# VHH binders against Leucine-rich repeat-containing protein 39 (lrrc39), part 8

Target 1, 343 residues: Leucine-rich repeat-containing protein 39 (lrrc39), of Danio rerio (Zebrafish) (Brachydanio rerio) (f1r6i3)
Amino acid sequence: MTGVTVCCGTVNSIKALWETRIKKTKDDLKKEKEQKDRRAVGRLTGAWEDRIILAKLKEKIVTEEGRVILRIEKEEWKTLPPALVQLSQIQEWQLHRIGLQRIPRFISSFQSLIVLDLSRNSVTEIPKEIGKLTRLRELLLSYNRVSYVPEELGCCENLEKLELAMNRDLDELPTQLSNLKKLSHLDLSMNQFTTIPDCVVNLPSLEWLDMGSNILETLPDNIHRMEKLHTLWLPRNELEYLPDNISRMKSLDTLVLSKNKLRDIPPLMEGMSNLRFVNFRDNPLTYDVTLPDLNEDVEEEENDREMFGREFMNFYIQEARKRGSQNFTSVLNVMLEGVSETA

## First folded at step 19 (VHH; from w4 with Y111L)

Design y1
Fold by OpenDDE, last read:
Structure y1 (fold): chain B 343 residues (1-343), chain A 124 residues (1-124)
Amino acid sequence: as target 1 above (343 residues)
Amino acid sequence: EVQVVESGGGLVQPGGSLRLSCAASGFTFSSGSYAMAWYRQAPGNQHERVAIITSKGNTNYRDSVKGRFTISRDNAKNTGYLQMNSLKSEDTAVYYCAAKYWSEYGWRPELDYWGQGTQVTVSS
């Protein structure tokens, strides 16, 4: 009778173990199902949120002159929602004063983008993905906080206009920007440039350059390589002299040099027949020259003031020559007198 | 009160070295878009920029001092420096430190903070 008792205890223990395992498995399955359901609900909620956001974004789309434009102004958008990528057909972004802090990396999805205008925001970085926008013609990032320009911007081969005015900390450009063969308009005003970067000098199509209100001390000696440059804005810098080669800029029509530290005007500038507008106002030029006919009372139309700039330039150069010749003669006379006294 | 104070000037022989310091108070170079620059003025001459360091730390030097002078900034100490080596008689001037500030409205020279200057005399 003794043998049967040992087998019942082992079976009960095995049963208990199995029940525990089954319970654990059921609990795990329940947890998994709950997690799955939570994930599903989360996805649904996310999808719904995206739809709402997308609907809002669609309301901000306008069509003008056949271009699809995203226009947002004076709304608080620190970041752009990922749902925006569904609107990749947009050709222009016009986002102003929305507090945008970052250009999203998904910007590369907007292959039809022609104009990216993010002026007057808080953008701190231009993403490398910008280089994927090969149809981009205009990049407007003035009044932001961009401290660096990525090399990849040089890949925007169709870029015609670049505005980076008033980004405070911008003081250099990557060499790759010289690859922008169609860039004709460049605004670098109100930054911390100490000279015109070489990459800018090497832009073959550059026609308009603003580097006003920087900290330029010198201009490049090879500035004449900017053959198509017709407008150069350099007011409010620390330029002490102009390179002689500035006179070789044959296309230069407008040159603004007001509020610098210029001591002299290169004599060769007299030969700049294409220079129609020049402004030397508020420079500590060596010679005090007043144009005889400038009656103080003529409400000089802005255009007339610029014309007076060329006249002033020419007159100054002539006076400088006269006075310089006199000084040489006086020094020569003193030298000759000194030699005569020693003989 | 915002102040910029230069120190470290003095008399030195040609070929000697000086280190100028520019201590800023009332503002922090690292708290905004500040560039720091050294200017000098010799008797009868205008102020000329000797060196500048941008807010990002890029430096530019006047040609006459290239290779001899080094501008730097210690943000922790809120102090700028000008190390001057191989000094020449032509370097004799009052040296001024300036903090240039770019506000949300841009840079305005009238908003720059200037020190009182420190005399550097290079003579045999």
Scores: ipSAE 0.900, ipTM 0.969, lowest interface PAE 0.5, mean pLDDT 91
Fold by ESMFold2, fold request of step 22:
Structure y1 (fold): chain B 343 residues (1-343), chain A 124 residues (1-124)
Amino acid sequence: as target 1 above (343 residues)
Amino acid sequence: EVQVVESGGGLVQPGGSLRLSCAASGFTFSSGSYAMAWYRQAPGNQHERVAIITSKGNTNYRDSVKGRFTISRDNAKNTGYLQMNSLKSEDTAVYYCAAKYWSEYGWRPELDYWGQGTQVTVSS
């Protein structure tokens, strides 16, 4: 079936085709313009955000005791913006519970930093750029997720305090840490150390060491190389014995060994005249020893609490010596009688 | 159900070798901060740590087994191992594996996951 109907339809079809093409072209041009406008607004918004962020950071700066401090607490800052470099005169970062995930590599721009306190964040690594901070005295990273310490930390020649407590997976330190000639305070508690690293034993100025809640089984025989150490915290480890050389630690004032696996106390510790507080509680000591309690009162109880561990230590050593001597003397007498009788 | 299960113990001649296994279930070594250790107890002796491997794979050994024992772990199989070579009569003991976990409160030894033990006997 064919007929005579096509002429007007053809003209209308051509017009419709042109109109469709024109509309498509206009729609395409509109899309291009909208994309261009969105990119321009995005760039301006980004520049605005950078200025806003820097202004917000400037509000966090305080001056205390002659120091310029950046202080942020309990506010979400998973990363720190590079614009922070414009405030490189800051001498202390006190950034707590902000969820910080990384120490930025631009930390090297903060040459005036004396204290870097990033406690209770989510930091996973100390960047090698830390070694450029030659004025840094304190690096506090307790309650983070640091699993290794870069050798470049040994370049922080003025570092006096290093805290890395509760980083859970931390179990070793670089040998270069012994280059820290001013380090006096080191907290490595609540980690996975199996030994006291040799670089720690070689720290010439170390006065305070906490390695509690690690998995130490023994202490190094050369522990006495820590000549300035006055406080040693070792609770909640798996120590079975103390090296005899511990008695050569003449500066040692405080020694906490609670909750270990110690069986005995080295007799030479009796001569440690500077040892004011020592704690052997919750150890499976071979002898069950109880101090006399007849002379206690309120004032003596307070003084005895402070002295309780040393008095207990000395009493234990004397009792161990006495019980061993009685056994040996009894055996010797029996042997001598037997020899005389048969000879 | 969190547990560790030892296997591979037995009777061996002096100088021989054994490989102990510690299979973990109910947790994954790679999903947290876990260390794994082997302990042993001979009759009349106290419980003693033989070897430990940290979450990062660093190891430490009791002096009496250094050079003879090797601790390892295979996180893909969720299993730890103690390869025991050049065995001596003094190595006769029940061997226990323990998984040690570091939580937000650190490591607490009373919360270690212990196996039931596997007997190792070294005798002619």
Scores: ipSAE 0.809, ipTM 0.930, lowest interface PAE 0.7, mean pLDDT 84

## First folded at step 20 (VHH; from y1 with Y105T)

Design z2
Fold by OpenDDE, fold request of step 22:
Structure z2 (fold): chain B 343 residues (1-343), chain A 124 residues (1-124)
Amino acid sequence: as target 1 above (343 residues)
Amino acid sequence: EVQVVESGGGLVQPGGSLRLSCAASGFTFSSGSYAMAWYRQAPGNQHERVAIITSKGNTNYRDSVKGRFTISRDNAKNTGYLQMNSLKSEDTAVYYCAAKYWSETGWRPELDYWGQGTQVTVSS
């Protein structure tokens, strides 16, 4: 009689265990379903959001001269939405004053991009992915906060124009930039360069360079290697002297050196026949020279422009020669007189 | 008030060493786009830049002091330094510290913060 009772208790315990397991499994399945549903809803919501964003972006697309341009101005866009990648056919970005902080890494998806103009933003970094933009002709990042230029920018082989003005902390460029064989326009003004970087000197097609408002102390001795450079802006630096080889820059048409610390003008600059515009204004040149024919009646503003131009340069050089020769003769005479008195 | 104050100048024999300090107050070198530079002015001469350290920490030196002088900045102390070794008589000058600031309009000399200077005399 004793055997039957043990079996019923075990069955009930097993049943209870099974019920608990079933309940647990049901609960787990419910949770899983809820999670899946939440994920699905999240995806749908995300997709819908993306559609809205995309629609907004499409409204910002204009076609000019056959180019597809994304133009956004004076709108608060701290970041560019990932949905933008769906518009990879865009050829130009013109995004100004939108508070952009970062160039998105997905920029590499824009293989047709020719112009990337992000001037007047808050961009702190140029992503390495920029190097994937092989069709890029213009990179305009002036008035940002770029402190480093990635070496991968040197891979933008079709880059013709690079603007990095007013990136306050920029003080160096990667050597790989010398690979930009088509770069003809470079603006590095209002940064912290102490000289013209070697990679810039080695740009074979560079025609225009602005390095105004930097902290240049010296120019490179090999500056003449910039054979195609016709415009050089160097105002508001700390240049104390110019290298003699500046006179060897045969293409140089415009040279602005105002507000430096120049003490003299290289005499060889007199031979720079292509130099049409030169400005030495506000330099502590050794000799005070005034151009004789400046009629008092020419309005002060025009006079200021002319006073430090090519004529001034030539006149200064001539006067410096005269005075230098006189000083030499005077010193020689003093030396000769001193020797005569001791004999 | 923004101020930079130089210290550490003095009389030293040729071949000697000095360390100048530039303490900044009212601003921090690390909070903005500041470069720190040392200038010197000998009697009868113009101010000449001796050394500069950019906001990123890159340094540039006048040729006459290359290998002898070292500019550095301690951001934690908000202090710049000029270590001067192998001093020569030609190094005799008043040394000035300047903080160069790049505003939204770029660098302008008139925006630089200059100290009062510290005298360095190298004499036997």
Scores: ipSAE 0.890, ipTM 0.965, lowest interface PAE 0.5, mean pLDDT 90
Fold by OpenDDE, look of step 21:
Structure z2 (fold): chain B 343 residues (1-343), chain A 124 residues (1-124)
Amino acid sequence: as target 1 above (343 residues)
Amino acid sequence: EVQVVESGGGLVQPGGSLRLSCAASGFTFSSGSYAMAWYRQAPGNQHERVAIITSKGNTNYRDSVKGRFTISRDNAKNTGYLQMNSLKSEDTAVYYCAAKYWSETGWRPELDYWGQGTQVTVSS
């Protein structure tokens, strides 16, 4: 009678094992479903958020003179939302004082972009994707924190205007910028350049350059290669001399050299007939030159000040020649007197 | 208070070497927006920039000192240096360290921080 008892225990154990397995499988399926549901809800919430963001962005779009412009001012936008990529038809960005820290990499999606104005933000980097914007004409990044300009910027073949003023740590440009054949306006003021970069000198269409408030000590000897340059701003630098070749800049109309360390004016500058405005104010020039007819009482209209700059330059050069010739004569006389005593 | 203090000047023979130090306090060179420069003034002459190092570490030198002088900075010590080799009699001057600061309104020379200077005399 003893044989029947052993079989019931094994069946119960197997049943228990199966029940445990079924429970585990059910629990795992439940977890998977919950995870799927959470993912689905997350996607839905994300999609909804994107819609809201997109709607807000659309409210910031204006059409002016047939151009579609994204304009945002004085709002806190540290980053631009990815949803913005859906508005790739935008032709102009005007984003000012929004605290923007980064240009998004998806900027490359904006193939119709003509103007990118991000002045007065906190942008630290220009992404390499900028080079994909072949229709870009204006890049305005003044008053940011850009420390490097990517080589890929040289691929923006239609770039006409580049502003990088007051980017505190900017002190070099990539050589590839010389590829910008249409660049006519360049602002590099209030940075840490020690010279005019060669790539800038080699810009064939450059007409306007601001290098004011940098730390320039010298100008390039080949500065005359800038044949189309008509305006050159160099105030508040540490220039001690000007290269003679500056006189070969035939297109130069405006030259501002105030608050430098210039000791002299190149005599050849007298021949610069196109130079209408020149300013040598606050330089330790060797010769103290006072213009005779400056009646104190003439409210120096801004236009009169410009005329006085050129007149001053010419007068100074003339005086320098007079004094220089006297010094040579005196040295010659001393040499001649010395030879006469030894004979 | 922002302070810059030079040290390391002295008397040296022609062909000799000196290392000047510029200790900064009240700011850090590594915080960005600063350039460090060495100036010198010989008797009867104006201040002339000898060397400069940008916030990013790019350097520029006066032609007369190129290949002989080296400007550097130790960020951990907040100290700038001017290594001067192959010294000449013409290098005799008071050497000044200057910290150039770029504010939100740009660089203003009048706001540069200057040390008191250290005398370098090159004489046989």
Scores: ipSAE 0.887, ipTM 0.963, lowest interface PAE 0.5, mean pLDDT 90
Fold by ESMFold2, fold request of step 22:
Structure z2 (fold): chain B 343 residues (1-343), chain A 124 residues (1-124)
Amino acid sequence: as target 1 above (343 residues)
Amino acid sequence: EVQVVESGGGLVQPGGSLRLSCAASGFTFSSGSYAMAWYRQAPGNQHERVAIITSKGNTNYRDSVKGRFTISRDNAKNTGYLQMNSLKSEDTAVYYCAAKYWSETGWRPELDYWGQGTQVTVSS
């Protein structure tokens, strides 16, 4: 404590006393601030760690063509930290080969997301919170371990592109997927689908479908309901025949059926004038057919069937009609299925 | 030695039942992404898929056997099964099981593990 001495006419002593009192007050305020800071540190330890992690994440943000993108490649991030929620303005996640094991449930905070690209990770589950992303246009999860698609994905009303190629165990989709009114591109290749699910057939805007390298045996009889489908990629399945209704797919431009078990080609496919590319290579077709104009130069690496697919298809159909009218073997094979088509 | 071996075939009267088994050795169904399928071939016919069970346990059946045949698998015994009920003369064939594997490049049908086949004959 400073001794207080006030004497008449001693200005210097009075100043010193005031300065001491002012200094004591400042010291008291400083101690109180330091105590507040110490108490706050204990309550805010998680916030400090979040700031460090957030700074690292901010270094991964780029802006391209007016879009804010979080881009991480070939760097280990098995999980994403909750601090990421503070960057909810991000419009694209482009996270490749980072070992990501799950999509965090806080994904719902990213209401500006247009593209969620998590290709080539270890994601096992799509959380139901995905359904909150109503602005999402592209969900890319190829080369992951997703075995189940939640019904809430049907709430992503602006989704245009869904890729789930090479998730190995994926074999079904929720019926609510048909609620995706804008979905135009669907890649389900390299999975365990045994049929084209009804929800896929019922997608009203689907233009491009890849179900190659699955275990399809047949196609749905109602496949013609896919009115906007331009491209159907079905190589490396176990398809034995095509439904007659395939000829009613008016928008179909490209049909790849290589490496299946097809025995014949539906004759009504001859009338598919919009079909520009069709591939029947490596199927056990009943008739041995060779295109006349190319017989003399078979040493090409490419199969004539693949090179001139529509021409081959039409020629095959014509030859099948000729041989069918003179050869009852084809009629007998149809009878083995219990259908009388020759009566 | 990596293989699958069928058993349980034989002669049965129309309307009868048989249970086919497909025992795997040299690999474990639960250790990877395996589907298992049964195929059959009658004389003069091509191989046709009868039933398939995916790694997740979902099944698909040929229309001619739907409701009569049931495919299943017991991962603990490393064995798949085909329960065949209400058998008809047209079910007479050699039945083959196959194990189908999904690697990082997908399923390659030429690498399926095939059994030797077991005869099923449905006759009075």
Scores: ipSAE 0.811, ipTM 0.929, lowest interface PAE 0.6, mean pLDDT 84
Fold by ESMFold2, fold request of step 22:
Structure z2 (fold): chain B 343 residues (1-343), chain A 124 residues (1-124)
Amino acid sequence: as target 1 above (343 residues)
Amino acid sequence: EVQVVESGGGLVQPGGSLRLSCAASGFTFSSGSYAMAWYRQAPGNQHERVAIITSKGNTNYRDSVKGRFTISRDNAKNTGYLQMNSLKSEDTAVYYCAAKYWSETGWRPELDYWGQGTQVTVSS
């Protein structure tokens, strides 16, 4: 009775304890195995992913005209993996529309780079390591989000082309940019520059400059230091006048000033014999001048209108000179009448 | 709807000071690439830019106001300012603020957002 009931209850309690212990042990072992498996999979996944990524990058290498090029377009690569340094012999990066958010600091390992084309990405920063790329000839970062240019870019002594169009917030450049003795092509359009920076004016080899769609109100008086500049794009700014020294830019053949706030044209520009294409369209010039040699029945193509821009410029200058002379003559007549009356 | 509204104009004696405010609504200066500028127009004269501050805070001034005027903006208050010191009779004008936005196609001056203006009169 009592003894059987008590004994049975005790045995069941002991059995329950052992079963609980056994179950706990099995659960613990299962968790340990699952954790071990996850660690092993994570480790294998990491190594496997690195090799897969490198293999994918190797497939994107092409050779064209003796250059080794990494070309990636319209494929998401928000960052570039460090494994890329194993391909440091690459001479050109052509990475377009890949969503790249930063230029990796390991860029300095790519000492053979000649062209770094990262146009149409989301790059926010040019790292100081860019300055280690002394063979770099072209840096193309148009349509990104770069707001600062590091002074170390001035160490890229072979740079010939720099494009930073449409970086929206870019409004200044480091003074060291003037160290770029070979820079001939500079695109700073569609940014927030309020003037042409001194470092740009001091570039000794600059031939082509686009600062269209900025917020320029004036041009520097020393603009003529750009002795080799042949093309200057300045449409869609807020320029109110041109400095007289612009007439000293003897290499200038193309000058686009459409959609500004220009009130007058410096008279000495009439003597700029190399200036073949000039555009003053959509400016509030002081005098209302009509060019008489256009066909009244039809308007020409935009290119044809630019060919007639020099004729407009010269005609405007002549009209402004005539009206200025009329005002001077009127003042002189009043002064002479006063003298005659006293005599 | 993007809008800017000027305030703070008034009558001031020569040598005095005024602070103009440009309150923005319908957008936040910090949410995009915005520059802000002050323009003025005196009776019989043309519209002229007085000062501009870029999205990064860099400034540029018309020569006639350099050293006397200071443009600033407070992104937290979504408001731009023009502090005008040592005012002269030549500064008498209607002052306008404008917000300038850089989209994926750049800045288009014809799309600037203009306020209605605030009168500043400097006279004895």
Scores: ipSAE 0.798, ipTM 0.925, lowest interface PAE 0.7, mean pLDDT 84

